# Designs tried in a protein design chat: VHH binders against Protein LURP-one-related 7. Part 7

Target 1, 182 residues: Protein LURP-one-related 7, of Arabidopsis thaliana (Mouse-ear cress) (q8gwl2)
Amino acid sequence: MADSETPYHPDPEDLRRIPVDLFASKKLPGLSSGDLGFADSSEHLVFILRKSSSSLKSLLDSSGVPLFSISRLHNGVWELHKGDVEKRKDLVLTVKRTSKRFSKTESEVSFAGESSENLVIKGVPFQKSCTIYSQDSIVAQTSLMYKLRQIYVGRSKFRLTIFPGSIDHSLVVAMVAIFLQG

## First folded at step 1 (VHH)

Design s7 (framework vhh_7sr4_2)
Fold by ESMFold2-Fast, scan of step 1:
Structure s7 (fold): chain B 182 residues (1-182), chain A 122 residues (1-122)
Amino acid sequence: as target 1 above (182 residues)
Amino acid sequence: EVKLVESGGGLVQPGGSLRLSCAASGSTFSSYAMGWYRQTPGKQRDLVADIYSGGSTKYGDSVKGRFTISRDNTKNTVYLQMNSLKPEDTAVYYCARGYSYGLWSGYYFDYWGQGTQVTVSS
């Protein structure tokens, strides 16, 4: 049991580190058909997004162990749970679409448990465009690996940049996966 | 299933140093925050140090400047380098795996090691 007197977010000094890039592709070694992989700059798999159904997905680590189950409720809200799709544990967060104007989409992330600030995700999912905001600060951002003129070549290939902060990379990847699929 | 195994504890003189290791098995730990916590008899577990998946760190006030947490994702191991040890650092040290719910959210702890004893005495 941890007490709230020692909040688990970094000192300003810890925020000085450089951003981390992950590269998302369906054409990475070690993937099963239909999987979306997230790899480091050396093309080593870090995370695997696996589709079980249109409303159910799993985020796995590089060895294929489930980290989170991702499920869409009948009301359109997405839920992220700890663990695999059949043995779900604790609710971690929910993602709710708050706005959609043509191709532009906005979603709100609400964390389960103790009091926390909601995050906002904005972008154009079909273009693999996504920015996650914590108030006015950027948590993470996606961009196509290829220029817009090449969107049909490499439509499933994009870069995810995670900016310095206390949010685990696995949670950032899960939020991006939910936003770009919804 | 994930298992965390601590090692490196022992008896040391005040002013001495120890390096603790926590070996994780059963899944890749690079996607998780890792932490060290300590507990003395009759007291609650206290934060010693946390390291996030992105490499950012947080330390308990009593150890800041003396202890350093680090991780080696290729070895699935997290380390705690303890310098300038004091009798007050005597405790059972636990390795924990968890994640942050956000910048102002607390940790969720899903796995804990069995602990390793550190005793600082003359």
Scores: ipSAE 0.011, ipTM 0.372, lowest interface PAE 9.4, mean pLDDT 77

Design s8 (framework vhh_7sr4_2)
Fold by ESMFold2-Fast, scan of step 1:
Structure s8 (fold): chain B 182 residues (1-182), chain A 121 residues (1-121)
Amino acid sequence: as target 1 above (182 residues)
Amino acid sequence: EVKLVESGGGLVQPGGSLRLSCAASGFTFSSYWMGWYRQTPGKQRDLVADITSGGSTKYGDSVKGRFTISRDNTKNTVYLQMNSLKPEDTAVYYCAARLYSGSFYTSFDYWGQGTQVTVSS
């Protein structure tokens, strides 16, 4: 049996070696109305995306503990802060839309503090299409989930594949949530 | 709110021992990974040891066999038992709490203020 109280904690050695799939759905046990849940391949809830308003969201662990607050500024830039929305000193990253041509959108991710290189997110948010790039490498990618017989299952059902790398899974989930739900 | 408080640092002779403690509050301790990192001035933080919520441990190559990490979920505390201390172990030691290991673009979710360990002949 699985301990439903225990948050997601994959082996750090494996995070650098093999891709990890998470599955996004609004129809998971333990979710409140309007929540988007991310589950592992064993169908265990890992992260919860909670919307407080159109410009304010939170990413929570499976126990409901806030990991990040996600806020949209007046200039359209999104900011990710650690835990508490009132502690802006804990800014982790910003996401800025850099291009929109028809349905195709591009955004840039800038990390706070150090001179780390920016990430680029490209895709079609309406179609749950999202790829995160670190220079020439893919960090993560989303794809739509279809019912058997390839029937579209709704706009909130998709797979997130996180490729081996150095970026924390919770940050990848937050970036995807900002890009697709903006 | 969320707080990690380290204690147990100090001055010790080569070959000596120290036990560091980190008292955690403001989150569900038993569910989080706990770790110890160290930093020398002018250098990046380096992993000393971590322990998962399930009790699995991992150690940095330089401390393997000499240091032991443990946790007490009843006391919301993580410990680092340091034996056979060497001058190169001199650093500020930081307690950290996370669901997974640190990455280049992220730090642990929560960090303590650090405790100084000095190993001097």
Scores: ipSAE 0.000, ipTM 0.169, lowest interface PAE 11.8, mean pLDDT 77

Design s9 (framework vhh_7sr4_2)
Fold by ESMFold2-Fast, scan of step 1:
Structure s9 (fold): chain B 182 residues (1-182), chain A 123 residues (1-123)
Amino acid sequence: as target 1 above (182 residues)
Amino acid sequence: EVKLVESGGGLVQPGGSLRLSCAASGFTVSDYYMGWYRQTPGKQRDLVADITSGGSTKYGDSVKGRFTISRDNTKNTVYLQMNSLKPEDTAVYYCAKDEYEIEWSGDYYYDYWGQGTQVTVSS
């Protein structure tokens, strides 16, 4: 009924104080071939990450409406723009790799325009390991999901935990997607 | 479709040598950051060695001076030469690909790990 709604826009009246878990998998109902889906704990699809070309990806809502476009500008630099790449070009944030050591990768997130706060992402992309920091506080982190209690690790499944804070869940998902696949 | 197949593991005496191979298909190894990792039951997976697209190599502290990572572009294969093997080197060894150094690929939702090869060093 609300044709003018903004998907995944934070509701200031509906403040949550507990961490939110999303589960990333390519094998979720409602996905197209090649898509990576993010579902809640009840297996309801919330976000879709879709490849448009080798240098362009889109983050979509559960109904397939584009929220953001992701583009690689240079080696180690990615830009997030609002909406479909064909219709909108509003820069939201830039992710820049600041350190790549054999054991750890670090990136910095800079928000466009008004915000002077930067976020830091640290982890091992090979292992789907990622933690987003705002100063000394954790914004979000990923952990691998094991399919079987064996030495084998599930290839396309990981958990994303978003801690209580002011950053939109859609932006957190986009930052994680850029860091882990970049 | 990206595939990595490890081979060359086995049982060896302390002080012995083994060469592990990682045969790649669906991509060119010289274009990517490639690494060898190992895992012992009950422990986290540790980085053993890596090689960048430019050919620069790095090693974990426990294997430095004993192990050598290399690649053969003609065979599209990454190798790990293991010398002076110790009982503590006993583990499953995994080959991994990182697309982060080169470009955005269509395979971003995979771990890019092989199935692993068992190395046992026993007297």
Scores: ipSAE 0.000, ipTM 0.159, lowest interface PAE 14.1, mean pLDDT 75

Design v1 (framework vhh_brivekimig_d4)
Fold by ESMFold2-Fast, scan of step 1:
Structure v1 (fold): chain B 182 residues (1-182), chain A 123 residues (1-123)
Amino acid sequence: as target 1 above (182 residues)
Amino acid sequence: EVQLVESGGGVVQPGGSLRLSCAASGFTFDDYAMSWVRQAPGKGPEWVSSISWSGGSTLYADSVKGRFTISRDNSKNTLYLQMNSLRPEDTALYYCAKDSEYYDSSGWYFDYSSQGTLVTVSS
């Protein structure tokens, strides 16, 4: 029963070669009420998404240290800044919704500074469906793990698969969180 | 301010039909997905059905699939729910809901009307 599973801690060298799965849930050990956690396959908490308001959120590490603040600039436009919500630091990226449909939503990601290429996010936020593209390459993809049965239970979970690449996992999680708020 | 006004409820026998309507105002209706949610006496809210902003996609709870049809008329800012083959278990206060700006791993969030329309299915 207890301790029946083998620990899943992929070699850091392998993180450059194989996809990494994170699992999003509100029912993970170590979460505060209302938080959304992202855990590895062994249910070890990796990131925490905390909502301060409808237009302001924070992405924290597993120790509760703020990594990024997420703020809505205006309709369909979100900004990610380093640090916590009370002390903004440098702008990291902007997510702009380019198309909104219940069956299909699209957003564009622009990195601050001189990055040569924007990312594109496509999916259906209502269904927790999200794919992040860098040109023809997939950066990350979500899939809904559980079907919603009734809204007072309101229970759905999703898996986030991050494909091998150069983009920091914390930024991928932040982009997914921003897109699913859509 | 967002306003949603439901109508069309009533008393009907098992196997009967009703059509619910929801008049929406205070927001750009054709920019949002819309849903129907119900609450039976002494129970929590239950999601019934959703429709995309254009009407091109629909979703249904397993309990109503094949019996209920959700539709919308964007020119009239009106949402509809056609309910066929009604069962006693469908007895509830029915609410029109605007799709929320917020989604998370626990499920969908909807902005409901406070009024609702009562549907009673009795023999």
Scores: ipSAE 0.000, ipTM 0.139, lowest interface PAE 14.6, mean pLDDT 76

Design v10 (framework vhh_brivekimig_d4)
Fold by ESMFold2-Fast, scan of step 1:
Structure v10 (fold): chain B 182 residues (1-182), chain A 123 residues (1-123)
Amino acid sequence: as target 1 above (182 residues)
Amino acid sequence: EVQLVESGGGVVQPGGSLRLSCAASGFTFSDYWMSWVRQAPGKGPEWVSSISSSGGSTLYADSVKGRFTISRDNSKNTLYLQMNSLRPEDTALYYCAKLYEDSGWDEYAFDISSQGTLVTVSS
């Protein structure tokens, strides 16, 4: 009971020690119709991705409080802002699609502020395949989840593995959500 | 009912080659994107490769690009995976999967109901 009421606040030291798995599904308790939820390995809901339109989404915490708004400015360009859709605050990052070829999609992530470190996202959005790179290091990657043998999946369900690092998990989830939009 | 039957797995040394096949029935094979997915013991499934309904477009995971080739024969309802330069990390059960469009064009999922075919790369 205590675990389900505690907000997701990983220790910064733990973010650098052990990979963390989040599981994305539309079939998690506490979701509204159309929401995509991200749960930890104990099946506790951590984040909610809510679609307002094809060009506008929100990332919420487990209690439904908006963390970020995601907006598509034009084809291949998205901005992430703190706060909700109606009362946006600071620009956090911009994602620009740099390559869209039949065999792969690539995007670059630029953080607002003085940091010159850009991230690169590569993968195949329709296959829920995505890897986020910081230079030669992997920040996170996604893979599809299956109920094997006798059970159809028939729904969007994938695993997001976040490797040890200093980037907030909420930002990693937001970047994955932006990239998988195509 | 959709049926997918994988074959062609086996034991091979590093640097070797294997060709996997998937016989499909119970649906209009030529209408669907098809994929190969693998699962190593104790790990989650990993997407490997996909091919468009006509065979005109192919996609590969970075870990297999340049080594694996996906192909299909719509007249035989068969999907193939040619695996070259095999590595120990390629050891897994390999499944073929039909790609579903789930809840809209930007939502996709796979169906897996088959036994898969085991590929073991020993060194």
Scores: ipSAE 0.000, ipTM 0.174, lowest interface PAE 11.2, mean pLDDT 78

Design v2 (framework vhh_brivekimig_d4)
Fold by ESMFold2-Fast, scan of step 1:
Structure v2 (fold): chain B 182 residues (1-182), chain A 122 residues (1-122)
Amino acid sequence: as target 1 above (182 residues)
Amino acid sequence: EVQLVESGGGVVQPGGSLRLSCAASGFTFSDYAMSWVRQAPGKGPEWVSSISGSGGSTLYADSVKGRFTISRDNSKNTLYLQMNSLRPEDTALYYCARDYEWGSGDYYFDYSSQGTLVTVSS
């Protein structure tokens, strides 16, 4: 089939503002080996994803300070906590995979606190494609960075577009990391 | 941690052959069915072939049936794909995956893996 086409139906209000692009790569300046970095359009490192195991990850800021620890429970649910894996603090959100089909993966995001609306993530993790939805609005979307007619794409290289909204960029990056790297 | 490391890709002319390997670790290999999945440039992923945990049953996509052979060596925790009569449309990154259940269509991938690149060109 064609590339996984992301359904792009942003709220008209969001189109009046400027979205932010981050670029994910394992070959950014300032990274340690094995880390996945997120950089702005000027190649300045903004976030670092560090994988300790398939069940344990950390999201760090550009100076290496832990922002969140990411852990998979035995029931398959992912939890995001403030702080690092050794000094875990408050639960921020959980991510539960709701679809098990290869060609279509869906996850639900629940924030700590009963009054928060759930988010939905849809995509194909194998292709580094995902779209985060808040009701009928798009929160963020990923796409592979590739050149037409070239076979080498580097599966760890992709673009993350964050649309104008109230959700912190660090939380968006963490949700994307859980969905694609889990 | 489930780790899957693919190798054996390369550049071949149409009609050529390649054998791909996948070294598995972090789980009891013989308890799981295994699959090969490929992604051509600019295309979505395509399931290629699956093999049961014992190796007694195999499945193939119509596009590769009669040309590819999937096999496994449980004593070495290794999955293989023998690719014969290669065509330009076989050009893709190839990945191995652990099945959740035989025939389920649900897979576990090692997302840190780059896969192995197969290019068929003249």
Scores: ipSAE 0.000, ipTM 0.145, lowest interface PAE 14.8, mean pLDDT 77

Design v3 (framework vhh_brivekimig_d4)
Fold by ESMFold2-Fast, scan of step 1:
Structure v3 (fold): chain B 182 residues (1-182), chain A 122 residues (1-122)
Amino acid sequence: as target 1 above (182 residues)
Amino acid sequence: EVQLVESGGGVVQPGGSLRLSCAASGFTFSSYAMSWVRQAPGKGPEWVSSISYSGDSTLYADSVKGRFTISRDNSKNTLYLQMNSLRPEDTALYYCAKEWYDSSGEYDFDYSSQGTLVTVSS
């Protein structure tokens, strides 16, 4: 494992003023086989997505501590719970696919116990294209990563840009993971 | 293991034609929708066209409508893309992609092949 940093806590002022980039890859230091890691712009691992099965995943912090469990209820419906698979706690949100086509997918996010409006996710999972909307405002979006003078072709290499706002970065990462990996 | 092998790319002049093929193995080809996706040098992947499992329904990106035709032969486990009236902006690596379904009916595109290179130049 690489030198472990303190758990990811971006400056609250930065969350309101400056977009934050996270970079997703299966080839980051500290990952287990099959894990998808999310690193900051300095290449420090921030989150780990671990898949137990096609219907069960976990989002972990950089130290491997479970933050959320992700489970598929049925066709196109996913739930996010606090804690790990074995110590699952409160329901946080539900993601429901509202449209799937060859060229695009759409999903709706509903927060448990919240009075907030639903979020909408639109994109093409195969192309790592994903945009999360809060009404007409963009919460986050993804794009594939490319090296100068070469193209990386693969299923798991992409950039996630989180726009200034109040939604916790771990929840944004979880929503993106559900949309692109579900 | 799912295997997809693309072929038929090459160098062609503007206005020319090429036919791409994708030989599929390791899954029941006739049970899955298939797609063509392309990636131009230095750019992101772009979905090009899709065809239903039976071949009865097709979809095309606006950039290729009227010029490209997707088809399949389920008896040969082969997907095709007929490309006519080629333009310099069609220059890209072309990938064959399987839309797979898990036990709940969810689908995802799966591609890991080398692709086939199409270069449109005078």
Scores: ipSAE 0.000, ipTM 0.179, lowest interface PAE 11.2, mean pLDDT 77

Design v4 (framework vhh_brivekimig_d4)
Fold by ESMFold2-Fast, scan of step 1:
Structure v4 (fold): chain B 182 residues (1-182), chain A 122 residues (1-122)
Amino acid sequence: as target 1 above (182 residues)
Amino acid sequence: EVQLVESGGGVVQPGGSLRLSCAASGFTFSDYYMSWVRQAPGKGPEWVSSISGSGGSTLYADSVKGRFTISRDNSKNTLYLQMNSLRPEDTALYYCAKDLWEDYGDYYMDVSSQGTLVTVSS
């Protein structure tokens, strides 16, 4: 029965039933120079993407603790590992670019281990446009937050909407970061 | 230190063609994606096209696809935009930009510089 007479407050798990917005920017409080931060709607930093080299990046939590390392193996092939760049642990997922035609790119996400969670990412990396699909369902979507500056046009600010589902937000952010690298 | 100097704009009738050039200096040109960005009077900037460092990959905005061709000559540190079948809505100041893909699509475009003006009118 879906009808209930007992009043309740939503559990944290119930928040997965509504979309969550994160905002990516290089101008968030708590960032070091060169970092890309992901903040909630109140501008509280949630994740930090830090570059170690052209082929190596780390995804950190808001306290600067490494969650994942991101490495580029070949043109269009990326791997996500648990831990930091120096002490990588087990492989979490691999992203492979499967198609690039006109203004559009498509990539496939393969999870390590025995998993049926094959995902597809489609979009235009330069425009910060990205949609992650799990079969027919949308996992997450990005959109460019355009802002003009006197010296340069910054395209480093974008919105990431994570739809209700079972995939951890940190993994979604990592997949988006990998895809938007082009 | 990075300098980008655009040229080749002018006045042209609808259906006409123009070729824009961008002379780049202050960085290793062949290592970077390069882009064309335009700003119409009273409008915000619009990304037009991008090309990879080697020239092997190109991207176009839907509004210009099939009409514009981006190219580069790495031996001359020069970026080009061949514009065909021009329309009144293509009227804008055109700027070239150095892409920062490793910074997730952030790019340098000096909007206080002259750019090159393209006017499409009868």
Scores: ipSAE 0.000, ipTM 0.209, lowest interface PAE 11.2, mean pLDDT 77

Design v5 (framework vhh_brivekimig_d4)
Fold by ESMFold2-Fast, scan of step 1:
Structure v5 (fold): chain B 182 residues (1-182), chain A 122 residues (1-122)
Amino acid sequence: as target 1 above (182 residues)
Amino acid sequence: EVQLVESGGGVVQPGGSLRLSCAASGFTFSEYGMSWVRQAPGKGPEWVSSISWSGGSTLYADSVKGRFTISRDNSKNTLYLQMNSLRPEDTALYYCATDEGYSYGYDEFDYSSQGTLVTVSS
């Protein structure tokens, strides 16, 4: 059976063939103030992360349609639900921080429903660095992109590489957003 | 508007000491972890030290461990870096930065700052 397509994916088979790069920045064209955007390699905005509070975020598509709400349940525990923040639907996954140090943070991802294998996220949030693992396979990885100059200091940009696999890109983006919060 | 203003840099001889300050405004300082980052002439940025929102936890780069002390005063919205036993390789422009995690101020990092220059020379 064919996989469900995201609107930004030009060829569904590419999801299984080659890594996809997204570039995260708060200074992308088309963003509202305070939003974090994810753009494809052609600089087209694909996803928008919108912050309502320190404990509540939304992931939107490029047209501003809510895909997921992200809420903090407890310190270090986050839940992803389908839909917008006011019309939350089914629980999709839970991210639980298992270790936090300034030099390294680790979290586990548990999918709702069936007892499936958990994912593990490891990295350094301060450096916009994280890697998502499914068993021994890499699902996605971020790397820091930054500017430093006499007048302007910023570390607000990072690259997200999503490796070929079956996990929806919007879920990968949401997991990265949740992880980099801590 | 988020503002971070670094100060306290200067010219000092090897083995000397300096205390850097970072005055924060435009956000709730006590809710964010803070870091010091430096850039030496001709080099890329290097993370130096971090402190938790409460001041209860600190972390240092191996190159400065045992010589530098990071601290904060949440009542004054100010971050500090006490630098002892300074070496020529500590010569750099020093910047302060907020914790980059989304819940702690990812949005705070894309701002204008001058940094404060530290020169260690005989």
Scores: ipSAE 0.000, ipTM 0.190, lowest interface PAE 11.9, mean pLDDT 75

Design v6 (framework vhh_brivekimig_d4)
Fold by ESMFold2-Fast, scan of step 1:
Structure v6 (fold): chain B 182 residues (1-182), chain A 122 residues (1-122)
Amino acid sequence: as target 1 above (182 residues)
Amino acid sequence: EVQLVESGGGVVQPGGSLRLSCAASGFTFDSYGMSWVRQAPGKGPEWVSSISGSGDSTLYADSVKGRFTISRDNSKNTLYLQMNSLRPEDTALYYCARYEDFWSGYSDFDYSSQGTLVTVSS
């Protein structure tokens, strides 16, 4: 005889005590043509980004289940909703580009339904470079897989480092995907 | 479909100048950012410079900043790299490449051609 189990509520801070690296590539096992995958350090696929159109994308888990839909409302304004394109649920966040400069892009992230502070994303989308800030703290950053002085800007492979914090990795990946479209 | 043809390389002495050209075809040239990438003998590829589709924004590697100038002529579908104060360490095969959007990826070798050889020797 067993009592009913309580719902599992993991402490996100305990799960994110150290930085986590994800590796973005279009050439990973389990991807369909045109997909961009994010793999862990053991080369296991964790997330899939799928393009439906220039203004509509989906973030999927490793088994292909939709987590979020990403939609462009206006030039430089994007929304993230729970679920897929057809089963869209609640608005999660809005990303608005605050700087138009090609070499130095800045965007602001506003969460829906919360009094939490806005995040800021800064970088160079052309170089697949971005850093996500929460006040004075770095949430995540992308980098190419070698020294800046030896980089090949045209490579389709980059690293995403997620620093310890309370923000879900799926949301970080979605924010990076939105920002790097510029 | 997409074709990029580099030219203008050659042999120069240290302190000399060269201008590289990249003739583009098969796509709407002014809608894409362009880059120059080089590969020295026995070394990996090194990004040199990039320019926006309109030509109003440019980026340079620290190793070439102040010596090289990237430019484009959208009416001629041509990318340029003006190289001044050349050094022996600038010796490399130079490639031009098209920037694709984040979702398409960026495959410089899919869009670059043979490259053009620059040799800086005394």
Scores: ipSAE 0.013, ipTM 0.273, lowest interface PAE 8.0, mean pLDDT 76

Design v7 (framework vhh_brivekimig_d4)
Fold by ESMFold2-Fast, scan of step 1:
Structure v7 (fold): chain B 182 residues (1-182), chain A 122 residues (1-122)
Amino acid sequence: as target 1 above (182 residues)
Amino acid sequence: EVQLVESGGGVVQPGGSLRLSCAASGFTFSSYWMSWVRQAPGKGPEWVSSISYSGGSTLYADSVKGRFTISRDNSKNTLYLQMNSLRPEDTALYYCAKGPLYYGSGSYFDYSSQGTLVTVSS
């Protein structure tokens, strides 16, 4: 029986065959004030991003259990650690911004341990747009949810599409949260 | 080096049809989402459509939904856009792009090709 780091358990076969969409919003059921939630297509909350300060965030599961602590160092590098901010465990990955312009931002992701996979994130954070690349493949991407004929949508609502692959969805959500800064 | 070569544009009457092609090289085509973007005279670039690496997911701008169909042939490294019920407002240079470019305004994209011109006369 596979142990999982999140209550969100999509079928492993689906993770290899079809993209999975998550929807980010500050207006989802089950959120506390200021939280950013990630929900599935049925609006079931699966992850919560909680901001403690400009340099400290936590990624929680749907029941509020901490999965990762996210901290910005004095040198501008972001670190992701397992567990909560008080008793964080081992370093999982680092995110370093390699280029910043108003129309384009790039960051590199380095996993702790073996350096077999470095990822690149490219996009426009203020537009809530980013794409995560692994070599010649796309890992995930975000887009604004804008519907002129229904509701005016603020920049706090966007879609995250996660492509079939081996990277855990909680790590993809954390990387997106770091790149977009909340 | 990423190379994209668009073709299939031309002059057509309102209500007509055209099929655009994009020949891709210099990257693993079958591993990427692909997109069509257009730029009309006097306007900024507009995202038109995107397709997943397998073809299992397709996305369309509201302005073209129901009229355009995006498809791909991974064995030929080729992206297609079937355009039906063409309108004067569809007149633009059409570009194919590597990646999923279905963001709102201010989307990031990079063109290295000349595009293919579609003119709907009227």
Scores: ipSAE 0.000, ipTM 0.134, lowest interface PAE 15.8, mean pLDDT 75

